# VHH binders against o26223: the designs that were tried, part 143

Target 1, 191 residues: o26223
Amino acid sequence: MKLLWTSQHIKVTVHIDGKVSKMDVLEAIKTRRSIRKYQDREVPEELIDKILDAAMCGPSAVDERPWHFIVVRNREMLEKIPEVHPYGAMVKDAPVAIIVCCDSSLEKIPGFWVQDCSIASQNILLAAHSLGLGAVWTGVYPLEDRVEGIRRLFSIPEHVIPFSVIPLGYPAENPGTRDLFDPDRIHLEKW
Short names: E, the ipSAE of ESMFold2; O, the ipSAE of OpenDDE; V2, 0.75 times the mean of E and O plus 0.25 times the DockQ between their complexes.

## First folded at step 9 (VHH)

Design s6 (framework vhh_vobarilizumab_d1; at its last look DockQ between E and O 0.01; V2 from the best seeds 0.00; counts 0 for: pae E 15.4 > 2, grease 30 > 24.2, SAP .748 > .668, placed apart)
Fold by ESMFold2-Fast, scan of step 9:
Structure s6 (fold): chain B 191 residues (1-191), chain A 121 residues (1-121)
Amino acid sequence: as target 1 above (191 residues)
Amino acid sequence: EVQLVESGGGLVQPGGSLRLSCAASGFTFSSYAMAWYRQAPGKGRELVAWISSGGYTSYADSVKGRFTISRDNAKNTLYLQMNSLRPEDTAVYYCARGPFESYIDYYFDYWGQGTLVTVSS
């Protein structure tokens, strides 16, 4: 490679159960993994509030910010999610799940809500990881059957589109990571 | 390059047991989800079970309680323990590598050559 890539370490200070820890933002991004096994342990509402605050801090097309979130802790409701989401079986074992939704009435530019909700979903995953929690993004949109199933299950209005279901909890697994940097995907000045 | 080699198939009587193995090479096995699929004569390919990098497991309703998927990351090997086998379990069984990270768990890539399991007298 004819390029020099240098990294800067950005320190993030987070509060976890009154304790303080530090995690580099680049480390958080590179070490976050999908977590599907959770401890039988409650997630404090204060941590969910921090995660949702982070979710709303992403960039948004013309600042439309169409995000709405449903926080699900009710065991009976979590147990019904796999009935409408065939790859969401782990949700029933999670202490909590967040459903990321788009309120189409807030949309200022057609179609960009998908990117907005993707940004919100990724921020949830990163914020959870930084707080010592594990989470997984289970896709809903654009699969029509899953969108309609989730909408009916949670009484979501017709003008609101469920985008993703993200179970989270204290992790009971520790997946490995890999180096995904591929310089062949980087083009200088021209293709 | 990615290689998956299935073994352990054979002829077994109804009610019997069989253990399938999949030897993986060419990638960081411990970092990937892995799956077992099967294809019965005249049918499409069916997801039987999958296991996450961290050991979370999921099963098709048809095999739940009878089959157990497991992995040995030190040996780069995936297993499927099949108990209480039924004639309808007759199929070619395929090992598959899942995505490293995916926001949609829908398809698995990098299929092995398969191993035949026949449940019959």
Scores: ipSAE 0.550, ipTM 0.781, lowest interface PAE 1.5, mean pLDDT 88
Fold by ESMFold2, look of step 11:
Structure s6 (fold): chain B 191 residues (1-191), chain A 121 residues (1-121)
Amino acid sequence: as target 1 above (191 residues)
Amino acid sequence: EVQLVESGGGLVQPGGSLRLSCAASGFTFSSYAMAWYRQAPGKGRELVAWISSGGYTSYADSVKGRFTISRDNAKNTLYLQMNSLRPEDTAVYYCARGPFESYIDYYFDYWGQGTLVTVSS
């Protein structure tokens, strides 16, 4: 890996020759950061397939697996997302985005789909990171105006709920790591 | 254009009360969570109180029992009733629009200019 320094003081990690160190799962969790700047570089379909495979490995309530994924590569569509999802402005600059959706007809226990799709969304972030990509989860649900905007834009049926939009690509920034452990949040035996 | 305009700040003695208002325009007020933040001199912004579009509220521990957040959707106005004020409550108070965020990219997207509250004897 090579460290590139710019006048904007942004570090970029670059994977060389298709070789990447295998990343321990704890390392992936601790070092993953939201990435909102991407290289002008295509993300191979193979990597997207691996990421979506990982997304579907998460647990779900009563194994209901309510998730569906829309893979968006079309430049025109990526540029329209911020018009209905203003917190997703970086999506227009990403080579690809994944929209995580819930098919409510697959729910077996009402209301647990939020946990299910959150798990799938986090797995997308971790898998992307482990493959040398950067990603960020931008929230759609539970904000009704965003839900309806994304639903209209992608012709998503009424019983399907868009949950998150996750732009991803090879990172063009390195925001560094954080130490967020707080032992006061840990309670033994009871509150 | 989204606008948030705070008012009602001023000088008050310890133990006194103030009612802050935030006039909102340029968006469907009733559909958004709203919050009050404050910033004391030399400190970062601190969440004071939050209210969902449905009326659920949350408060910082330092203000529980003394402050009450409320909204009037007919008037597009957010309120903060501040009772039993202490010198430690001295700060610029900001109205903020933002959804309730339960994921890693949560932030408030619009802020007012603030109203100064000074609590001193």
Scores: ipSAE 0.000, ipTM 0.108, lowest interface PAE 15.4, mean pLDDT 83
Fold by OpenDDE, second read of step 10:
Structure s6 (fold): chain B 191 residues (1-191), chain A 121 residues (1-121)
Amino acid sequence: as target 1 above (191 residues)
Amino acid sequence: EVQLVESGGGLVQPGGSLRLSCAASGFTFSSYAMAWYRQAPGKGRELVAWISSGGYTSYADSVKGRFTISRDNAKNTLYLQMNSLRPEDTAVYYCARGPFESYIDYYFDYWGQGTLVTVSS
């Protein structure tokens, strides 16, 4: 059975007007893009709550759920993040950012927290997108300078590891669609 | 095959302006972040500016306010407008393609051959 992978070019119309369109999960995954330009518009707390709820719905190693979230709306703090996180330059332009952290004291099995926090971070991105917001994952861990920079800036305890900074806002750009499907990465039964 | 061809380099006096172009082919230009790098004699290659597929731009501190990166997706062309040029801007300038979306700093590949910019009185 030749799986005819018809690459359906899903025209993702990014609604810039912030209308919450219900997306199915596949649509959200396929059409999500990193958004680094934001409107001068506040994000309602209700949406952040929904995003955080989604962030906590992912699996974790032996259900350790080591994640913590810092929600940053303070303008001064948002403006300081780029000073310690060069890739986070867009954070200063966002109305809100979520910092995903790991509490190492909650780890049951060492090392899986990276996967746990990744799942949480990705869920944030997907949820944001599904709610008509734009977001971008800016990597903090495992870059030591960024980890320590964010730690100091937000007075994060030593046992808590900042993992990612995710600015969010209503999109002011449309990066278009991408096709990342690669059949060469699929192996049947054996490598 | 992915190709990047830079043009627009040359000799310019301090305070002058140049506009570099990079003609891209062999890939869906509009889907990729793009960047300009430069390498001065005896120095390492450094990022000058990059632009996301959506048009977000970032600049090295040394060129902020003087250089502007832009793109024309219809022409598959990347630009670098360089104003108020300084002798320290003398370098070979390279166009580079970025990855798709990433959660880390952009690392760019598929470098062009470069175009020489010389700023001298």
Scores: ipSAE 0.088, ipTM 0.560, lowest interface PAE 2.0, mean pLDDT 89
ESMFold2 (binder alone), look of step 11: mean pLDDT 84; pTM 0.842
OpenDDE, look of step 11: ipSAE 0.029; ipTM 0.287

Design s60 (framework vhh_gefurulimab)
Fold by ESMFold2-Fast, scan of step 9:
Structure s60 (fold): chain B 191 residues (1-191), chain A 121 residues (1-121)
Amino acid sequence: as target 1 above (191 residues)
Amino acid sequence: EVQLVESGGGLVKPGGSLRLSCAASGRTFSSYAAAWFRQAPGKEREFVSAISWGGSTTYADSVKGRFTISRDNAKNSLYLQMNSLRAEDTAVYYCAADFYGDSFIDVYDYWGQGTLVTVSS
């Protein structure tokens, strides 16, 4: 027996649109995978609202919480993303995408907005997974061409920095899970 | 046991054409993103072209209109058709695919060994 590996799972029960979702928190973290194939099915606004609520619940440096989000459902706009973001080719096939941005005017400590927006991005992925959706984080910052391309495409002001583009939808693939635990990366008491 | 094997590189004169191939084993290209990258002598590796899960294609501005990416599911192969080749296209070309990855900066967790393309004599 392993200390926590295959022992009893804890279960978290959450009410989602009148339905009950049960998922071990650790299981949710370990089973989330990048999903890049989506069903031809709309994502309800209520689910997007829940995902964005979760995105804003992460810790942030000096509680600056510099996050702003653009929700993109317009097919013509989604189809233009791959022109400025090569990794974002799958966005064409998604019913919706969320662009995570930093409003630099809200930054209280230089540079930590990257960590803040990373936390928001991961929370979007986990929340989507918990709601039966699939999503993938496609990186924008710090690649200058992608930052400028996305800023221009979505009329983002000069003081706002696009950080990530996250397409999401009902999953049309199941890539399975990975066992990534590596005890050689854990040091006790000292390096 | 996933591997990518590239072929088709060689010496070609300016204005000529080459077709690069990348054969996959252990996984299929039909359900995954795949791409071509290149690295010229003394320069950084750069993106060339990609094909998405849904078959959408993307090209670097420097090759748009001259290069075409495609895949053949029956042969489990990825191709790059290169036309109107220029001296500046001289590079080692790499095949890349996302079969298991969770990368947020690119989709490519498996890479080929590279194939040299020289555009000169």
Scores: ipSAE 0.272, ipTM 0.656, lowest interface PAE 1.9, mean pLDDT 84

Design s7 (framework vhh_vobarilizumab_d1)
Fold by ESMFold2-Fast, scan of step 9:
Structure s7 (fold): chain B 191 residues (1-191), chain A 121 residues (1-121)
Amino acid sequence: as target 1 above (191 residues)
Amino acid sequence: EVQLVESGGGLVQPGGSLRLSCAASGFTFSSYAMAWYRQAPGKGRELVAGISSGGYTYYADSVKGRFTISRDNAKNTLYLQMNSLRPEDTAVYYCARGPFESYIDYYFDYWGQGTLVTVSS
């Protein structure tokens, strides 16, 4: 019997010391930082599956959910990303990267795919952080040279738009946390 | 109030070395990405080097291998070590504070007054 390759989304529950231990949502949001230095360690497939599940759980305009994801682990491919993304040098040193894409054939309302893919990208960053990983969002869209370069490099069809490249790994830096609350940006009842 | 004060500029001969410093105050220095930009007379601004809060570095191709950016978070100070200087490196050098969380990479706002570096015989 030949093993058939099927793309199945597998949900895994992780138990730590006999029970589930997780960073809470507010802690994850407030302590997440962009991480650009990674340990020379593989990221387990199960963690990538959890991250992508979280990415697909975001709100979407008219529920179009236009996102598609490319998971890149191949060292030679990761090393080529800086050639088409001048400020993406850290990607070559990451054990894995996720490319967030929009399938324009799924677009139901013009322009909102940008917000949809932004939500998916942020969910990837938050989920990675909650699982003990570091990640950074490197911008692709709307920079035409980066969009074209990433499309060619990963054989992306013309109806699909690469939106962001997110390298991930176990963090090799600790930037700490920030206090970003600014009450001057909060207006009561009117501007 | 955010303050960035550059120092270390001056006149140096081709092939020489110079170290720039930027003293930061008025914000949590360790939480921000920092950069060095330069502007030669009659030309636009050029990003020379960038450093994240955690120490990830970026260099322009024109200076890679010759310049080293570093930071001392305990002293709230940014440095640029410039070696093998060339006449084309002549410019006003600016210290800039940027968001560590920039998803467009090294996009920074300028906050310092600049320090002049002149490479001439």
Scores: ipSAE 0.219, ipTM 0.596, lowest interface PAE 2.8, mean pLDDT 85

Design s8 (framework vhh_vobarilizumab_d1)
Fold by ESMFold2-Fast, scan of step 9:
Structure s8 (fold): chain B 191 residues (1-191), chain A 121 residues (1-121)
Amino acid sequence: as target 1 above (191 residues)
Amino acid sequence: EVQLVESGGGLVQPGGSLRLSCAASGFTFSSYAMAWYRQAPGKGRELVAGISSGGYTDYADSVKGRFTISRDNAKNTLYLQMNSLRPEDTAVYYCARGPFESYIDYYFDYWGQGTLVTVSS
């Protein structure tokens, strides 16, 4: 199966021979959209490994890198996520989901783990997009009911905080892009 | 200027049907998630149904199997087909535009004026 899709000037190609996408970073950032409909098609482990490698390459406060990831492929488990995460109903139809977690024992500076896990989550979305996949970040932290629901469902220890649930797969929807540049939010030299 | 204009509300007997429409303008309709909310007298607003830019749908438990949300991107129009209506469905129904990109799914940034649905004999 050779996949080739283009949107605007962006070109993402995934070949059966293992060729990697060629996509400008700015194009990837500007064209990435949340994807909630997926093809009934498995995502190779090799692509998940590349995505998680990218997730761990973000900057981290005092290099604490508190990230842990749970990769969920089990259909029964994916089907239970909507019970503890409202608006996570699309997860049951995804071939795989990644749960981004913070191991609080790795935290070196209080509170910055939220930024660290946000960076990891965004890198997952961008890496997935660059590889021809679609994904969506469904928020968990700081909503206490979602945090505890996800913790209980996946047997996550008390010192670990589930941060986001990111279903992903080959996209079965094609949302358009936007121009959100607002020069009124840019101040030169002073406010 | 973002505009959402609801229509199709009215008085209907229990067990009846209505189809609500929402005409959208001032933005690229196909790129946004859309939703229907309702507010009954003396109650807060509640999500009735949502639809993603790609057509993924989600429903409140109280309306599953009775209501169908759909969109026509060529006409920039959102629909809610309401079947087997009950007195407890009486409310003002609001069309809402979802955020373009959001990592939290229960906040909407634009609302219409609403259309009244009354289910009574």
Scores: ipSAE 0.479, ipTM 0.716, lowest interface PAE 1.6, mean pLDDT 87
Fold by OpenDDE, second read of step 10:
Structure s8 (fold): chain B 191 residues (1-191), chain A 121 residues (1-121)
Amino acid sequence: as target 1 above (191 residues)
Amino acid sequence: EVQLVESGGGLVQPGGSLRLSCAASGFTFSSYAMAWYRQAPGKGRELVAGISSGGYTDYADSVKGRFTISRDNAKNTLYLQMNSLRPEDTAVYYCARGPFESYIDYYFDYWGQGTLVTVSS
């Protein structure tokens, strides 16, 4: 595992017991990575609350806020998620997972719920990272087998659509940082 | 005022062992990740080992299996147990405060003055 040395003195602190790390938003965005290995350490409820608070702060189409969240800590349930989610193997190793769902009855404009739930999911990832937790977005929607699998497993009503499963925990891997900036993806005025 | 004071350096033969200590003060030690860096003559500083506030540890490949980082939060002290020392381990070793999460870059805001470790026959 390559340890990266940066010459920059940035005040980033990892706090235990619900304390918020002082990480600015750009730092959070740029340094966030998908984390699939977790420590054998419980995540305080206070941190989950903060993460969920952040998840609900994102914009939504016409302020429809269609999102619901299932917080899963039960070990048996966490271990079952990989059975219906082939790329969710790491969920069984996480102390907690958040399932982001859409209540279709709250949707005001059709189709934008995907964007809304994506924003919520990303905010979960960023908030988790800022709090010293590792997380990964495992996609559920739009794959029908995963959607139905999660639905069945958690007894989710038909009008509610599971969107993503996000395991969280204190990280036990270091994937390093990436420079994903690509100027070729930037077009001025025209394509 | 934040202070980090390293100790335990010295001259040791190849294959020998040393234990470094870093005494921290001026901040809530238990809330911060800590790390050991080293700088050999003519080289840049390199990360040797890190430990999160929660006790997660990581190591440079060059020291894995030989070095152990640990902390005593009650004593506000960071340790580096160095075994099977090699001449290439010769460097000034620095204690640093900063976040240590395995999924982020290492940023540190405070450093000690360093302690010299010399491995020579």
Scores: ipSAE 0.012, ipTM 0.294, lowest interface PAE 8.7, mean pLDDT 87

Design s9 (framework vhh_vobarilizumab_d1)
Fold by OpenDDE, second read of step 10:
Structure s9 (fold): chain B 191 residues (1-191), chain A 121 residues (1-121)
Amino acid sequence: as target 1 above (191 residues)
Amino acid sequence: EVQLVESGGGLVQPGGSLRLSCAASGFTFSSYAMAWYRQAPGKGRELVAYISSGGYTEYADSVKGRFTISRDNAKNTLYLQMNSLRPEDTAVYYCARGPFESYIDYYFDYWGQGTLVTVSS
């Protein structure tokens, strides 16, 4: 897949009730939900490019940027993912999925790659939502059976670790929003 | 090629002031955190001052209130204003480039050759 890399700032535009609206960062964070049902509608490559651009904008440990991304559109491959990922049932119904991976050879400090790939994965979710798409983070690492399943399925080299599978599509559900603020989780100055 | 060139070092009396400069080239200066380190004779290299790409600063306790780190992105230059200098501030001072984008801020990949600061009566 030839990705069109535009060095331009991502314009975050969402379609709300058929209108194009700009979603601010706090709104994106607060209103994002995991979406597991998708319309029978293809996601334009342009949107995937924007999402991947956002995925690479997060910080990483000492700027090691160990992440790689597999973009999966092949219907047969999408349908095979649930066979090795039990929680990935919705992937078969998505028009596209992104597999976030770590190249261990790019690590500068051992172990922080998990945080790096987490940041990238979260940025994918936020960017998708901001663009009017639905997505869900299906965990692969650190479950060995899932890691090896995805590795085999996509012929991922041994030094590369699959981290997450993120199906994407236009939402076919609306879970609504919820307030997750818990003041009991906030400690001032000390525990 | 990434280059960092320190200047402004020299001999100064206790209580005196110096301003160090670090000229940066070969990269987008404004996008990187920067720091000053120093190494005194017989001692290890230690962080003196840090400045993020956004201008957030941190100082070693030994220099707080006396030293000020700043940057001029238009000139691709890092500065260290050193006031109320003490003999214990005698060291080779190094300019260092931090990571582009990191949640671990105090790791650096490029260093200058250093400039000697000697504080002596």
Scores: ipSAE 0.042, ipTM 0.381, lowest interface PAE 5.1, mean pLDDT 89
Fold by ESMFold2-Fast, scan of step 9:
Parts: C-alpha cells; sequence; structure tokens
Structure s9 (fold): chain B 191 residues (1-191), chain A 121 residues (1-121)
C-alpha cells in the first residue's frame, strides 16, 4: 500500500438528486452526524489520503503537529478492537478505521497535544462527511484501560499515546439533524 | 422537559416472551440514540440493547439472539422484544436516552423509572 500524503487544492461537492451540489464548510459542520453503520463497500485509498491531509491541516500548539495515524483495514485487527474498547462494537463492521495518536517526542509544550489530536480527530470527521462517508469518534484518551489496550493491540511504542479510534465507511444509516444554537450561552462584553 | 415512561413488565415463566415499551416526550425522539438497561437485585446497571437514531443496534452478549430492540419514530416509542426468557433476566428494565453527539461512549442522558420483569416458575 502507498498512500498520497501531499496537500491538494480540493473542491467539495455532493451529489443531490442526480445533480452535483457544493457542500460549504458551514453545511459540513452543521450536518455531520456520528455514523455507526456502514455499507459493505471498500473506501478508496485516495479518499483516506484526502481525509488524512485534512487532519494534518489543523492548528497545533507552537506548530508541534504531534499526530500520527494508524490506518486499519485488516478485518482480523478491526474485529479485535471491541475486545479493548467496550463501546467500539461498530468498528468490527467498518471497512476501515483510523487511530489518531500523539507522538510525545514531538511535543514542544506540555499538555497541548490533547487539543492538537482533538482538532485532527474533528477534521477527520468533517473531511469524511464532505466526501460522502460516515465516521464516528470513539474515545480512547484519557481512559487508561482503553489507552493501554489499543497500545498493546497495535504495538504502539510507550512514548506514543492512542487518542481516538475513528471507524469510517459509506453510511448505511441516515440520522436526522437538530438545531443546537443556544443564544443563552453567548455573553456580550461581560459574563 | 424530557420524560421516558417504561411499560410491559410482569411475571413470566422461563422460555416465555415479553415486549417492553418506552414512551418518550419532551425532545425530538428521532434524532437521539436510545438504549435499554437493566438492574438485577444486588447488581449494578447493565446495558442490554442500544439503537442509534439511524437504526444501528448492538446487544449485550447475554441477550444476543434472544432480545430485539426497535423504535417507532412516528409514535416516539422504543421497544424491547424479549424472547426465550431465563431466570437470570429478572431485573428492573430502564429505557435511556443517549447523547445527541458524543466522542465518549456514554449511552444515557436521561432514563425512566423502570419496569419490573420477573422470570420465575
Amino acid sequence: as target 1 above (191 residues)
Amino acid sequence: EVQLVESGGGLVQPGGSLRLSCAASGFTFSSYAMAWYRQAPGKGRELVAYISSGGYTEYADSVKGRFTISRDNAKNTLYLQMNSLRPEDTAVYYCARGPFESYIDYYFDYWGQGTLVTVSS
């Protein structure tokens, strides 16, 4: 397997009623939903490359970019994830999963890697959605049992911390949306 | 105001069947994941079955193949069909609303007051 890891100029489009429609950033953010049921259909390597390119484009503390990614397509390995991640049952039915990790040796400022890996994880979800895929962020850090379970399963070095497991595929469910805007959480000038 | 009201519990003989219902109100039912939990005497709460807003389901190993979770979004109702009941299924059964979106795996936001299921000769 040889993946393309370079940045590209991309135009996000979605097919709607047989026509191509551009999904803007606000639409992608507002319509993305966690997807836990996937079609039995391979995700092309080119789409994974685009998703990981997007993941690496997020800001990071002092530009430390501590993220590493494990791409898991092997069915036997996907089937073992629920053994160490009790709420990751859907992962075994996904065609692919991405494990977001922090390489602590790349950290320039202590503790900010959590925000860095959160940004990378959210970019994976948004990029997947924009490309017609569905994904869900299943939490690993800071739950010690899950961190060490995932580390052991994928032979992750001790200085690398697994942060999230994100199965993805073509969606086989269509959850509705909800208006989450709450003006009571906006304070003008003072609390 | 979120409300979840369970019904359908009762006494049944081993090998029998029961269907539990949970009437939901005060939120957009179709947009939320739902779950059934149970608590046997002297034990903690156990997740029994889960259904996402889009219909993804999962089950505890102890009930897989015997219980079926389903939802009727038009009626704002969650169901649990329980077949081949065993004495160890005796518990208070609770329906629970999952979070709308979560990156950590907690299935409940709210839950009802429960309905008792007793499996006895």
Scores: ipSAE 0.589, ipTM 0.787, lowest interface PAE 1.2, mean pLDDT 88

Design t1 (framework vhh_vobarilizumab_d1)
Fold by ESMFold2-Fast, scan of step 9:
Structure t1 (fold): chain B 191 residues (1-191), chain A 118 residues (1-118)
Amino acid sequence: as target 1 above (191 residues)
Amino acid sequence: EVQLVESGGGLVQPGGSLRLSCAASGFTFSSYAMAWYRQAPGKGRELVAGIYSGGSTSYADSVKGRFTISRDNAKNTLYLQMNSLRPEDTAVYYCAREYIDYYGMDVWGQGTLVTVSS
């Protein structure tokens, strides 16, 4: 009997291109775009940790903070997401995805977990953008087929509701900014 | 008024080809990611192919290597070239514009029927 131990030293070389210019909050909000094409480049876990820290800093109704997060890096699992989420085809090409979930047992005010998880999802998008990453929010709740599909795929308990799937990576697309300001949607004092 | 109008559907034999077109109006077409979706009878709607504002493309595994998505920004038109068609490609094909982060696509055309049969 011969036992052979092979250790492999995997070096991931991440090249950070360019100057780190601070993006102010307003600029980040206005320039964030949905990114669906990613470089074949791993996202360091340190950046994911920073994004999730930002996600948990959002306001929450009666401070219930019902959010839980699943971080998916397994290629086989990422490739299965489009099978249960038809608008999630880009997820298979992303190096990582975050599934935002609500633990209903933490809910203090009925229904406000939707707003809480929306805030967490938006913070993920903005934090990713601020760190030089691209991301897109793909909706799960309230579409029952998607909720059940994602629940089954990731072994999510019945009291936990998958809310969104957010693939992210270094962007391989650079879409321009949009002028979305519409003054006709602003009403002073009354309709 | 934002509109997407599909054309080019029809009856074709297995192994045949069709080219779908989607005429866009009422928005700056070149600034948006666009996609083709399909819905077979009794099935849910599924993504077939996407194309970003910069021209980069993405395909569902079921059509990869057979279908080609493209755009002509000067004509505000999206295309889907479908080759080596199979009976399981039979569906209503929809043109869609990306806009809402929640669902990825917010504007849909009326659809064009593709039937692959002998």
Scores: ipSAE 0.000, ipTM 0.193, lowest interface PAE 11.9, mean pLDDT 83

Design t10 (framework vhh_vobarilizumab_d1)
Fold by ESMFold2-Fast, scan of step 9:
Structure t10 (fold): chain B 191 residues (1-191), chain A 120 residues (1-120)
Amino acid sequence: as target 1 above (191 residues)
Amino acid sequence: EVQLVESGGGLVQPGGSLRLSCAASGFTVSSNYMAWYRQAPGKGRELVAGISSGGYTSYADSVKGRFTISRDNAKNTLYLQMNSLRPEDTAVYYCATPYEEFTHYGMDVWGQGTLVTVSS
């Protein structure tokens, strides 16, 4: 495997221990890309813990924080995900995946759990990127067949809704950054 | 820019064969889920066949056993081998990929299509 590309437009800072180690927030947001190719290299549990900590720090409607997470490292289980998720083929090649779920028993306001779980999913992507990993959000909710497929595979109870499947690993590709700013979508004072 | 360009369409007789090609630029075919869709005049697009980066394939019931999806990584090209063609296979064929930052539902990159006509 040869990586020909290097990351572009990533700012790094020196932390207290003298190591060059981190993007600022704006650069992390602007340089994060969906990564679907991963090195055959394990992701340490410490990094997964940091990612999940970041996921739980997102804003939540009425502070309901309905998210639960399943961490999947078992190769046989990862290989079964594409059978129930037609766009999740890359999951079987990842060293680990996180399934973001909503526990409906924790819901305080109807319907806002979708925003809550979207925020958690995006924080996973950003945290992974900031730690030198790559990830991609593969959607589950609101597609009923995918929701039920994932539920069956991971023995998820009926009151819990699988929302997204996010494979992650050390990237084996570097697509570069996108220039997506569109001033025509910004309206001053009124439409 | 990510682009898909289909070729290989044409007029064929019932029972004939045709091989469609989809040349990709701006991304690598082997790194993403790729699919063939078709659209007959006045109808919506329907999924015909799909292939994952890992080689998982799926087919519509109407084409299973007759059509084969494959890729050539060296040429960065997706193929659809169509055998035992029927008049009802007449449609514009599109290749597509979810080369989006959020791979939830559907495809966000489409080719312009290639017309397949099976004469009755």
Scores: ipSAE 0.000, ipTM 0.232, lowest interface PAE 10.2, mean pLDDT 83

